# VH-VL binders against Small ribosomal subunit protein uS13 (rpsM): the designs that were tried, part 35

Target 1, 118 residues: Small ribosomal subunit protein uS13 (rpsM), of Carsonella ruddii (q05fk2)
Amino acid sequence: MNINICGVLISKKKNIVFGLTKIYGIGYSMSLKICSKIENFKNKKFKDLTNEEKAKIENFINKINVENNLKTIIKENFKKKLNLNSYKSLRHKKKLPCRGQRTKTNAKTRKKMNHEII
Below, E stands for the ipSAE of ESMFold2; O stands for the ipSAE of OpenDDE; V2 stands for 0.75 times the mean of E and O plus 0.25 times the DockQ between their complexes.

## First folded at step 16 (VH-VL; framework fv_oberotatug)

Design k4 (from k1 with heavy chain S35H; at its last look DockQ between E and O 0.04; V2 from the best seeds 0.00; counts 0 for: pae E 6.7 > 2, placed apart)
Fold by ESMFold2, look of step 16:
Structure k4 (fold): chain C 118 residues (1-118), chain A 124 residues (1-124), chain B 107 residues (1-107)
Amino acid sequence: as target 1 above (118 residues)
Amino acid sequence: EVQLVESGGGLVKPGGSLRLSCAASGFTFSDAWMHWVRQAPGKGLEWVGRIKSETDGGTTYYAAPVQGRFTISRDDSKNTLYLQMNSLKTEDTAVYYCTTGYSSGWPYDYFQHWGQGTLVTVSS
Amino acid sequence: DVQMTQSPSSLSASVGDRVTITCRASQSIRSYLSWYQQRPGKAPNLLIYKASSLQSGVPSRFSGSGSGTDFTLTISTLQPEDFATYYCQQSYRYPWTFGQGTKVEIK
């Protein structure tokens, strides 16, 4: 069975470090950084997460996505000063951050968001 | 359809022991996380603890007042949940409910099904 | 540890009244809240899960709202069978905890 994390379905049996890499913009290095704030993360699977821990992960991902949007804006300002084409800024804007408030509205998996995890 | 039936309650002296059983039917017991909830006479509900399904690791978690004195276990071949209560105190006097949230192989974090409870009285 | 505080502890109401019960968590529990009804001498029954989702078979006069720390159970038109004690319960972090209960009595 699957758990919905920021709109992405991930098997509850997957290790949390590897499973988070299924989320857009999250590589192995970033997943390690996120998970390192969770007690005993190396041995944890998604089925072992408490609802509190799941919420912390989603919050961290949202903060990362906000930072990435800011970096995109700075990059486009630099391109404008170099007389570069601004079509890249539109592409980056369309990759909006994952927000925790939307993860519970995925109808296919809504019940699974309430499963106990520790 | 779903049935949870507690048994094993009774009168016991402080410091004594008692084992409660909860017979389950009408669902796949081996996939379910199972919980104990108690209610002292005239008082509110208190969560006692839970045991995960074996496929999710079979681990237990207890509320602080019972930690180290109570043990939750399960026998999936008998569809039975157990609560072993040791070093009983008068404040353990309560109706004990077994309860679960269960659906298609994933446990829920709310209690859809309740037994009718079994009374444990701890007094001298 | 998350403390759940219900208000009021008891109330008196008549058939047909609109009843509102509140539940406050000592920290954010997002929407990991459920409501239960317990009639005298009976086991509790689930009414609402995920703060606002109505359990199957529960009359539509029951509704839940809220998120974070403040939650409300509403009974729009009180019926004779609704005179009972109501509990909220959080499942955000262990240990799971209940509110102290709200007894709804006949006026």
Scores: ipSAE 0.038, ipTM 0.675, lowest interface PAE 6.7, mean pLDDT 82
Fold by OpenDDE, look of step 16:
Structure k4 (fold): chain C 118 residues (1-118), chain A 124 residues (1-124), chain B 107 residues (1-107)
Amino acid sequence: as target 1 above (118 residues)
Amino acid sequence: EVQLVESGGGLVKPGGSLRLSCAASGFTFSDAWMHWVRQAPGKGLEWVGRIKSETDGGTTYYAAPVQGRFTISRDDSKNTLYLQMNSLKTEDTAVYYCTTGYSSGWPYDYFQHWGQGTLVTVSS
Amino acid sequence: DVQMTQSPSSLSASVGDRVTITCRASQSIRSYLSWYQQRPGKAPNLLIYKASSLQSGVPSRFSGSGSGTDFTLTISTLQPEDFATYYCQQSYRYPWTFGQGTKVEIK
């Protein structure tokens, strides 16, 4: 059984802190912050959430950039970056690693990847 | 039952000061974000400001018209919210409501509970 | 600041009528919109929160809809006690702001 949290399906069997990290844009730290207002949140599973608690979680999430909204923002920022005449931009355009990684024998994944925002 | 009881309203001259109090009961006051909302006679509702719970930093935010003149504070030991109003203007004349949103957790993004309000009249 | 504009400012209706009040935000407030009812000489009462959630104890004839910038409060069948002023309020951005209000009067 799954629960829908702001459009993301999460197993009800999962711990709420860990489960929320399934949402793109929510890491462990953010998840802890979100759940900190829930009683016994560290050991609580989604199946044990009340409607009120769910609402609290959703209300918080709705005020931050997550999922497609965050992806869009990142994508736009990335596009802006690509338009710059920078080393990093050039490397991206050439589908090469940007952090000085070896390219003679490695970087197969990067060379194959059209850098899109995941 | 949640109760909010405002007091301290009255007549004051422009430039004067007044301190409003809101006595809260029926809920864990220390956990609640508290707000002041005012309503001029015959006019609409206007958000005045907010104070967070101490656990959430106890920070305040004010509407522009009252910024620098009004101060919201709280005494959790007394379950009381305060609004210190300085440099009062005629346009500050209003019924002032103490209100709180969601009883626990974050965010407190709507006002579930309201006091009956206290009238502040600023007139020469 | 987010400006909230209600329409209409006032309306006349009869008992039993369907009443619709709209609220428009100057920018997206997602679903952080609440509706309040205020009877003369009384404090406001929360009707709807989060655009469409009915507050406990509020009759089911009240409903809210909308997201982003456009919101609607609907009273399916107006009752005598519903003649009042209604306010929308956004809580998405500080400062929080109210609409100017909609007065529902007896026709």
Scores: ipSAE 0.026, ipTM 0.700, lowest interface PAE 3.3, mean pLDDT 91
ESMFold2 (binder alone), look of step 16: mean pLDDT 91; pTM 0.944

Design k5 (at its last look DockQ between E and O 0.03; V2 from the best seeds 0.00; counts 0 for: pae E 11.2 > 2, placed apart)
Fold by OpenDDE, look of step 16:
Structure k5 (fold): chain C 118 residues (1-118), chain A 123 residues (1-123), chain B 107 residues (1-107)
Amino acid sequence: as target 1 above (118 residues)
Amino acid sequence: EVQLVESGGGLVKPGGSLRLSCAASGFTFSDAWMSWVRQAPGKGLEWVGRIKSETDGGTTYYAAPVQGRFTISRDDSKNTLYLQMNSLKTEDTAVYYCTTGYSGWPYDYFQHWGQGTLVTVSS
Amino acid sequence: DVQMTQSPSSLSASVGDRVTITCRASQSIRSYLSWYQQRPGKAPNLLIYKASSLQSGVPSRFSGSGSGTDFTLTISTLQPEDFATYYCQQSYRYPWTFGQGTKVEIK
């Protein structure tokens, strides 16, 4: 059985700290911060969350950029970056590594993929 | 378990006053915003007003039809929400529900409801 | 004020049917929409919040979708206990407003 947290389905069997990391934009550190306001959060699973606790989690998440909103922001930032006449931008446009990686024998993944955020 | 119990409803004449109470339990009342929603007999739901938690400024908001006549207040020490209704009109006749939500801005919703108390304004 | 218009005002359905109720806002309310169920003689219950988030304890047959001005509540498989009146509500702007309601009746 799953619980919906701000549009993301998470198994109720999961620990709340680890489960929240399923949400794009929430890492372990952020998850700990969110859960720190919940009693006994370290060992608590989603199945044991009260509506009030769930709401606390959601309230916090709603104040930060996550999921599609974050992806959109990143995408837009990336586009802005591509419009710059910088070495890094040029490398991205050419679908090449931008950190000095070897391209003679490596970088197959980078050469193949557009690396779109969304 | 969250419980909201309304009281104070009854029959009152137009121009009269009535005070409703809502006793809350099962949650941290002082941290929650509270609202009143009413429903005229056989009609739909109508938002009456809202009061935020003291920590959120304790601000009150009212629907236009009740603005200036109704006052929402709270006593956190008693876990009680109040609706002071003055200058009552026949159109104020309704079941009045006490409601609350744990979530704040930007997403507010009526997560819990009382069973309501009937207010009848009639000559 | 933001006017909320539900469609239809009433509908007849049978157990097992798929039921869809729509709610339209007079202006964009983003995702600040909730759905409530009210059985006869009872207080309303929250079904969906934030347009598509299912309230805890609500059966999974209920779902919500939409953003901006157009929203939909769907009951995938109507159950006997689902015959009730449903309301949408926006909390984007004051005053908070409800739709006029949709009564789901037994066919």
Scores: ipSAE 0.012, ipTM 0.646, lowest interface PAE 8.9, mean pLDDT 90
Fold by ESMFold2, look of step 16:
Structure k5 (fold): chain C 118 residues (1-118), chain A 123 residues (1-123), chain B 107 residues (1-107)
Amino acid sequence: as target 1 above (118 residues)
Amino acid sequence: EVQLVESGGGLVKPGGSLRLSCAASGFTFSDAWMSWVRQAPGKGLEWVGRIKSETDGGTTYYAAPVQGRFTISRDDSKNTLYLQMNSLKTEDTAVYYCTTGYSGWPYDYFQHWGQGTLVTVSS
Amino acid sequence: DVQMTQSPSSLSASVGDRVTITCRASQSIRSYLSWYQQRPGKAPNLLIYKASSLQSGVPSRFSGSGSGTDFTLTISTLQPEDFATYYCQQSYRYPWTFGQGTKVEIK
């Protein structure tokens, strides 16, 4: 007697907080966060979930996974842009003529890399 | 019944400032993520930004056109969302809507909308 | 940013017609798409979330479908109150973005 949560079969008799930890990437702390949105979550088992509650749990898990993928993509894009900027800042012993130089601050990014996406 | 009521709109000159308020009722405001969405007269919808619930970190995210000029804040003791708008431009002219999604779940759609408040930025 | 393109931008239809509106994302948004209706002078109203789930209180003549980049909103039998502007919105990546809207007008 199992329930399918995001492609993982979990016994319907398990407490929802414990059972969600069976899903890859979901630890106890994250499971508590997900389940805290459900009425009476401490005493609730998967067999007690309504279809609406099940859908909401799955949506939350899918949204978290999307956010984690976006954070990885954003980090890689920042790395690429920083490398391009450092190439543009290369100075040769003899500098080619250019329009007057502008005052620059050190180009290190000031934005946080761990943007919240949800 | 969920209700969201915006106020504080009006006429302001370019470079000016304005503070919008959104009074919320009928749901647990402190658990909700809140957003601002705007609509220029005769134009489409544009997301302005959002603020998370305090339990989810209380952080903000802004669309690029308003970054650094607008500040979203909330007062959970008053069930009120705020939008501080500084350095206003004529392109900020719009009806501003207060919005929220389903309480207690990921807030990825706008289930509830206020009726909006008009901000006009002109010389 | 994810660009959302609706088509058509406007259409004229009669009561009783079947109406189909499409929304195309510039990259996959999986099923993180919602549809809104806005009647003249009113705030938007949620119709469809998660691409195909009908919001409570919305008539069954409304339906949504699609996944990835291509989505549709269908009104099976157009009613007088359905003359409005319709918007799609993605919630897969920040910034959350709307389509440009589709105005449904009376013939």
Scores: ipSAE 0.000, ipTM 0.591, lowest interface PAE 11.2, mean pLDDT 80
ESMFold2 (binder alone), look of step 16: mean pLDDT 91; pTM 0.944

Design k6 (from k1 with light chain Y94W W96Y; at its last look DockQ between E and O 0.23; V2 from the best seeds 0.00; counts 0 for: pae E 10.3 > 2, placed apart)
Fold by ESMFold2, look of step 16:
Formats: C-alpha cells, structure tokens, sequence
Structure k6 (fold): chain C 118 residues (1-118), chain A 124 residues (1-124), chain B 107 residues (1-107)
C-alpha cells in the first residue's frame, strides 16, 4: 500500500527519513530536519504517520518548492509529461506542487529570490 | 495558550530610531518563524518582514519600504522578537503587530497568532 | 511583488445574507492564499489557509475557494459578529502581500 506525499507515491513500509528523499529536491539532510520534529522519528514509517503529521510535512515541503526557482519547477513538470522520471509515481489527478531543482539535495541556497533570502 | 505582547511604541521625530519588542509565550519560540505586520491608521495591513528560526538559518527578509532601515532580530533565550527601526519617516506611522504561524513544532507561512499591537507615531 | 486586489472594497449586508468577497493575484500563487478577519479595534484573526482550509475554531459558515489567481471567501449566513474588515494574503513569494481589505457593514 502506498501513501501520497506531495504527489509522490511512497511505500507505507518505508522509513520516513529515507522515503521523503524520493521527493525531488529533498535530500537526506533536509529530510532529517523535517522528520526530527516528529516523535520517535528514527523508527517511524509512513504507515505510522497521522493525517495531521502528513499534512504538516506536505506544507513544509510545499514551502521549500515555493522558495525554489519557478522555471526549474516548470521544467521538471514538463519533463514528466514527456515520460522522463525523476520521482516515483505521480498524482495525475492533481497539480504537483512539490518539485525540487537540480538534484535530490536541494540547491536553493544558490538561488536568490527577491521574496526570500536563503 | 499562545501569547504575543508587543511593547516599545511611542512618538518619535522623523529621522529618529525606535526599538520594538515582542514577548512570546505558550509555544517553542526557538522553532518558530516570526513576522512583523503593520497597519497605518485607517489603512490596510502591510507585511514588514520576517526572521526564520535559528534551526532554519535565522535569516531575515524585509519589504522594500523598510529595507536598509529596519532590522529584525530574536533572542531565543528570552523568547523575544525585536524590530529596530532607524531613519524613521512619517509613513512608518502605524500599529505594529508581532505575528507567527506555529503548531506542534511546525512553522507555518501564514499568521495564526497575532499580538495586540503597539503604536508608533512618527511626527514632527 | 505579487499584487492582491480585493473586490468589493466595501459592501452592505443584513444578518442572514450570503456574502462573497473576491481576491485576485497579479500572478499565479497556486493555493498559497489566506483570509483574515479584523473586527474594529482588534488584531486580525486567521479564517482560511491554503485557499480553502478552515482554521481551527472558525465557524463553518466561512469557506474559501479558488486557485491560481482567483479566490473567494464566502460567508453562507452572515451573523452580527461578522461585520468586520476582511483581508486576503498571499504566501507564495516574498514579500508577503495583503489585499486592500473589504469592509462588511450592516445594511
């Protein structure tokens, strides 16, 4: 059984720290930062997340994507329409708000947006 | 209960300086992103700037009208947010609100909690 | 900066009326839109976040909808305590910006 996190299907059996790295632009260090706020996160799998915890994780990831360059996000969405995969399974019924930039390690610190200083 | 209490407002001449404080309680202040929002008398809301939590880098961002004149800082040991306002102009006259979005250790990008505000009047 | 334009700037309504306030962004903000209520002499209160999610403790007569550039706040059955000024706010790009406000007055 899978869980949808920001449009990415992830096995409910995966550890949450490693599973979040499946989302483009979320590296191990960022995933660890997100998950460390969750009680007992080292042993926690996606099947153990509450709906509230899932929603909070998705909100934080969406904030990261908003801070990233919009052109990069649009390019990655366009590549997926050409069947170029950088993530597992996507939600085709919904807009995909969660995208990274160039790699699984987020490179947002190299970008300057007038709305955000990183 | 989350509580935000602003202080330090008052009357100041153009070109002067003033420092506002916001005492926070009822949440983990060190995990929160904090913002200042102002409202000129009879006018709408204007976002002034924000400071991230130290764990998220502690960086600041300012709206253009205050860039280079205002400085946001925080003291996590005292659960206090600051706004240093320099080179004040008459258009800076407003009620200044301390705001945050925070729930169960998670920062939010919208303003769930507001103080009651402190009035700053910049006049000759 | 993303400009947020509310319509109308003010309206008059009676208790029991359905009220709709619109908010338009100058560029797509996806669903990063929140609504605030400000009663006279008080600090603002959050009503709606993520365009349509109701903040805890807010009455269910409030609802939000929209995405992209066009958003609405609806009060299904106006109550006496709802006479206030309402603001939309985008959180898609820094600086965060507010609409100019919509004053809801008793008719």
Amino acid sequence: as target 1 above (118 residues)
Amino acid sequence: EVQLVESGGGLVKPGGSLRLSCAASGFTFSDAWMSWVRQAPGKGLEWVGRIKSETDGGTTYYAAPVQGRFTISRDDSKNTLYLQMNSLKTEDTAVYYCTTGYSSGWPYDYFQHWGQGTLVTVSS
Amino acid sequence: DVQMTQSPSSLSASVGDRVTITCRASQSIRSYLSWYQQRPGKAPNLLIYKASSLQSGVPSRFSGSGSGTDFTLTISTLQPEDFATYYCQQSYRWPYTFGQGTKVEIK
Scores: ipSAE 0.005, ipTM 0.591, lowest interface PAE 10.3, mean pLDDT 79
Fold by OpenDDE, look of step 16:
Structure k6 (fold): chain C 118 residues (1-118), chain A 124 residues (1-124), chain B 107 residues (1-107)
Amino acid sequence: as target 1 above (118 residues)
Amino acid sequence: EVQLVESGGGLVKPGGSLRLSCAASGFTFSDAWMSWVRQAPGKGLEWVGRIKSETDGGTTYYAAPVQGRFTISRDDSKNTLYLQMNSLKTEDTAVYYCTTGYSSGWPYDYFQHWGQGTLVTVSS
Amino acid sequence: DVQMTQSPSSLSASVGDRVTITCRASQSIRSYLSWYQQRPGKAPNLLIYKASSLQSGVPSRFSGSGSGTDFTLTISTLQPEDFATYYCQQSYRWPYTFGQGTKVEIK
C-alpha cells in the first residue's frame, strides 16, 4: 500500500524520514528537517501517519522546490549555463565529463546522456 | 487559551517611527511563526510580514510596500513580537494585527489566532 | 504576486439562505487557500484552511472547496451572526495575499 505525498507514491511501510527522500529534491537532511516536528518521527512509518501529520509534511514540501518544479529550474539554469563560453559549457556541449575524468576509455554514460533531460 | 495582545499604536507624523508590540501567551511562542497583518480603515486585509521561529532560522519576510522600512523581530524570553516601523507614510495608516498559525509545535501558513489589533494613524 | 479576486464584492441575503462566495487566484496556489470571517470592529477569524479543512470551533454550515485557482466558500444556512465580511487568503507564494473581501449583508 502506498501513500501519495505531493504527487509521489511512497510505500506506507517505509520510515517517513527515509521515504521522503524518494521525492526529488529532498535528501536526508531535508527529510529530517521536515519530520523533526512530528512526534516520534525517527521510528515512524507512513502507515502510522495521521492525516494531520501528512498535511504538515505536505505543507512544508509545497513550500520548497521539488520534483518537476526543481527539475525545470535546474534545466533552465543548465540552459543558461550552456550559453556561456566556459570549460564546463564546452564539455557539456560535447557531451563529455566536466570534472577531468578520463575519456579515452571511460565516460560512456556521459557521452550517451543528454544532461538537459535531467 | 492562545492570546495575542497588540500595543504601541497611536498617532504619528509622516516620516516618523513607531514600534508595535504583541504579547503572546497560551502557546510555545518560541516555536511559532508570527505575522503582522494590517487593515486600512474601511479596506481589506494586507499581509505585512512574517518572522519564523529561531529553530527554523528566524528569517523574516516582508510585503513590498513595507520592505526596507519595517522590521519584524521577536523576543522569545518575553513572548513578544515586535514591528518597528520607520519612515511611516499616510498609506501605512491601519489597524495592525498580530497573528500566528501554530498548532502542536508546528507552524502553519494559516492565521489561526489574531490579536485585537492596534491602530496606527499616520497624519500630518 | 498572486492576485486574489473574490466574487461578489458584496451580497445581500436572508437568514436561512445558502450563500456562496468564490475566490480566484491569478496562478495556482494548490490547496493553500484560507477563508476568514470578520465582523465589524473585530479581528478576523479563521474559518477554513487548506481550501476545505474546517477550523476547530467553526460551525459545520461553513465549508470550503476548490484547488488550483478556483475556490468556493459556502454557508449552507446563513445565521444572524454570519453577516460579516469574508476574505480569502493564499499562503502558497510569497508574499501572502488576500482577496478584496466579500461583504454579506442582511437583505
Scores: ipSAE 0.021, ipTM 0.663, lowest interface PAE 7.0, mean pLDDT 91
ESMFold2 (binder alone), look of step 16: mean pLDDT 91; pTM 0.940

Design k7 (from k1 with heavy chain D31N T59K; at its last look DockQ between E and O 0.06; V2 from the best seeds 0.00; counts 0 for: pae O 13.0 > 2, placed apart)
Fold by OpenDDE, look of step 16:
Structure k7 (fold): chain C 118 residues (1-118), chain A 124 residues (1-124), chain B 107 residues (1-107)
Amino acid sequence: as target 1 above (118 residues)
Amino acid sequence: EVQLVESGGGLVKPGGSLRLSCAASGFTFSNAWMSWVRQAPGKGLEWVGRIKSETDGGKTYYAAPVQGRFTISRDDSKNTLYLQMNSLKTEDTAVYYCTTGYSSGWPYDYFQHWGQGTLVTVSS
Amino acid sequence: DVQMTQSPSSLSASVGDRVTITCRASQSIRSYLSWYQQRPGKAPNLLIYKASSLQSGVPSRFSGSGSGTDFTLTISTLQPEDFATYYCQQSYRYPWTFGQGTKVEIK
């Protein structure tokens, strides 16, 4: 059985701290921050959340950019970067890694990555 | 609980103007992307437009039939979404729904919450 | 624009029946498809998002499948409250578009 947290389905059997990391834009650190307002949050599972606690979590998440909003922001920022005459932009245009990684034998994932136009 | 309440609908003559409002509650409105969807009597659903959150740039998108005539705006301080409709046509007659959605990826959204709608009738 | 075509436009079924509704996109929309249910005189409700993800609170008898251009909504065992009009909607390309709807009526 799943619980809906701000539109994301999470198993009720999962620990709330780890489960929240399923939401794009929420890592472990952010999850801890969100859950810190919940009593005994470290060992609490979603199945044990009260409606009030759920609301607290959701209210916090609604104040930050997650999922589609975050992805859109990243995409837009990326698009802006592509229009710049910088080393990184050139590497992105060439579908190559930007941090000095070896490209002769590696970077297969990056070479395959396509960025859609917003 | 998420609530969306539309208002401002009514009878208007062709060429007239009308402003719809959607009062939102139960969620952080300022961060929400909002949309309008309309439904002509006895017809299907039609997407009207959407507005991003201000933090995400506040960009608006419109369907072709309403482009240039309708304007979507928001007042985050009042948790209210607006649809300014100008140069109304008979084919604009519809129930107008305020919606908010969620997306698990880019660039799609899902309309998870709907208002009950407000009827706009454009007739001579 | 992406045209969404639903099949059938209407169907008659009985309680307990398996019901299948198809939605076809004029071009690939990947998995960016949602299904909505609208009861008479009511606002639409989200059933399925991302082609196959069940919205929270929606009965498990509803399921969605498909990717690219062809999508299907299935009601495994039709219930009395399921008699309604169903719409598919793509959110992959602007403008967002809906199917024309499928009315599920009592046989």
Scores: ipSAE 0.000, ipTM 0.610, lowest interface PAE 13.0, mean pLDDT 89
Fold by ESMFold2, look of step 16:
Structure k7 (fold): chain C 118 residues (1-118), chain A 124 residues (1-124), chain B 107 residues (1-107)
Amino acid sequence: as target 1 above (118 residues)
Amino acid sequence: EVQLVESGGGLVKPGGSLRLSCAASGFTFSNAWMSWVRQAPGKGLEWVGRIKSETDGGKTYYAAPVQGRFTISRDDSKNTLYLQMNSLKTEDTAVYYCTTGYSSGWPYDYFQHWGQGTLVTVSS
Amino acid sequence: DVQMTQSPSSLSASVGDRVTITCRASQSIRSYLSWYQQRPGKAPNLLIYKASSLQSGVPSRFSGSGSGTDFTLTISTLQPEDFATYYCQQSYRYPWTFGQGTKVEIK
């Protein structure tokens, strides 16, 4: 039996830290950061998540993905417009987690915003 | 009970500097995303910027009018958010609010909690 | 930048009236919209988040709807404590932006 997290089916028996890595763009380090917001996360499996905890995980992942998509678009447009040949750049900071999901961010708007994918 | 208390407002001449503080209590400050919102006298609300929690990367974001002049920082050991304001202009005159969205251990992008505000007046 | 336009800018109403306030975004913000109430001389309070979710402790006479670019805040039966200025805000794209506000006054 499975649980749907951000459009990805994950076994309910799986530990939440390892299971979230099945979502594209979420590695072990990011999964650990997300799961650390949940009490007793180290011993928790997806079958142990409350509906509230599931919703909070999904909302957080979806917001991160929105932000990552925006930064990617700005970075690509900046390179095209300016044809940089010097040290100037739009972004100098650490990489953000990779984006990737199939699920919609909100059930009420899922139909209208189904282009939330890469 | 969540509480946010701003301080450090006052009268400053154009070109001057001022640092605002926001003392937080009643929640896990180190996990929260924090924002500053301002309101000029008799005017509407304007988002100034925000800082994510260190656990979520600590990145700062600013509105265009303050970019390069204002710096948002946090001290998690003191549960305190800061706004360093440099090169102040008369247009920066406003009540400055400390805000956060935080519920059940999770940060949010909407402002569930607001301080009372502190007035900054930039005038000759 | 995403411009948020509220309508009307001001209205007069009586206790018991149904009040609707609209908020239009200059580009899609999906459902990343919140509504705030500000009583005179006070800090704002969150009413609605994610376009339609009611904040804890907010009376059920408040409701929000919409997605994309068009959003509505409704007060089904106006109470004396509801005379205030109302703001929408988008949190989809930086910089985050507020609408200009809608002042609800005693008729």
Scores: ipSAE 0.391, ipTM 0.741, lowest interface PAE 2.7, mean pLDDT 84
ESMFold2 (binder alone), look of step 16: mean pLDDT 92; pTM 0.945

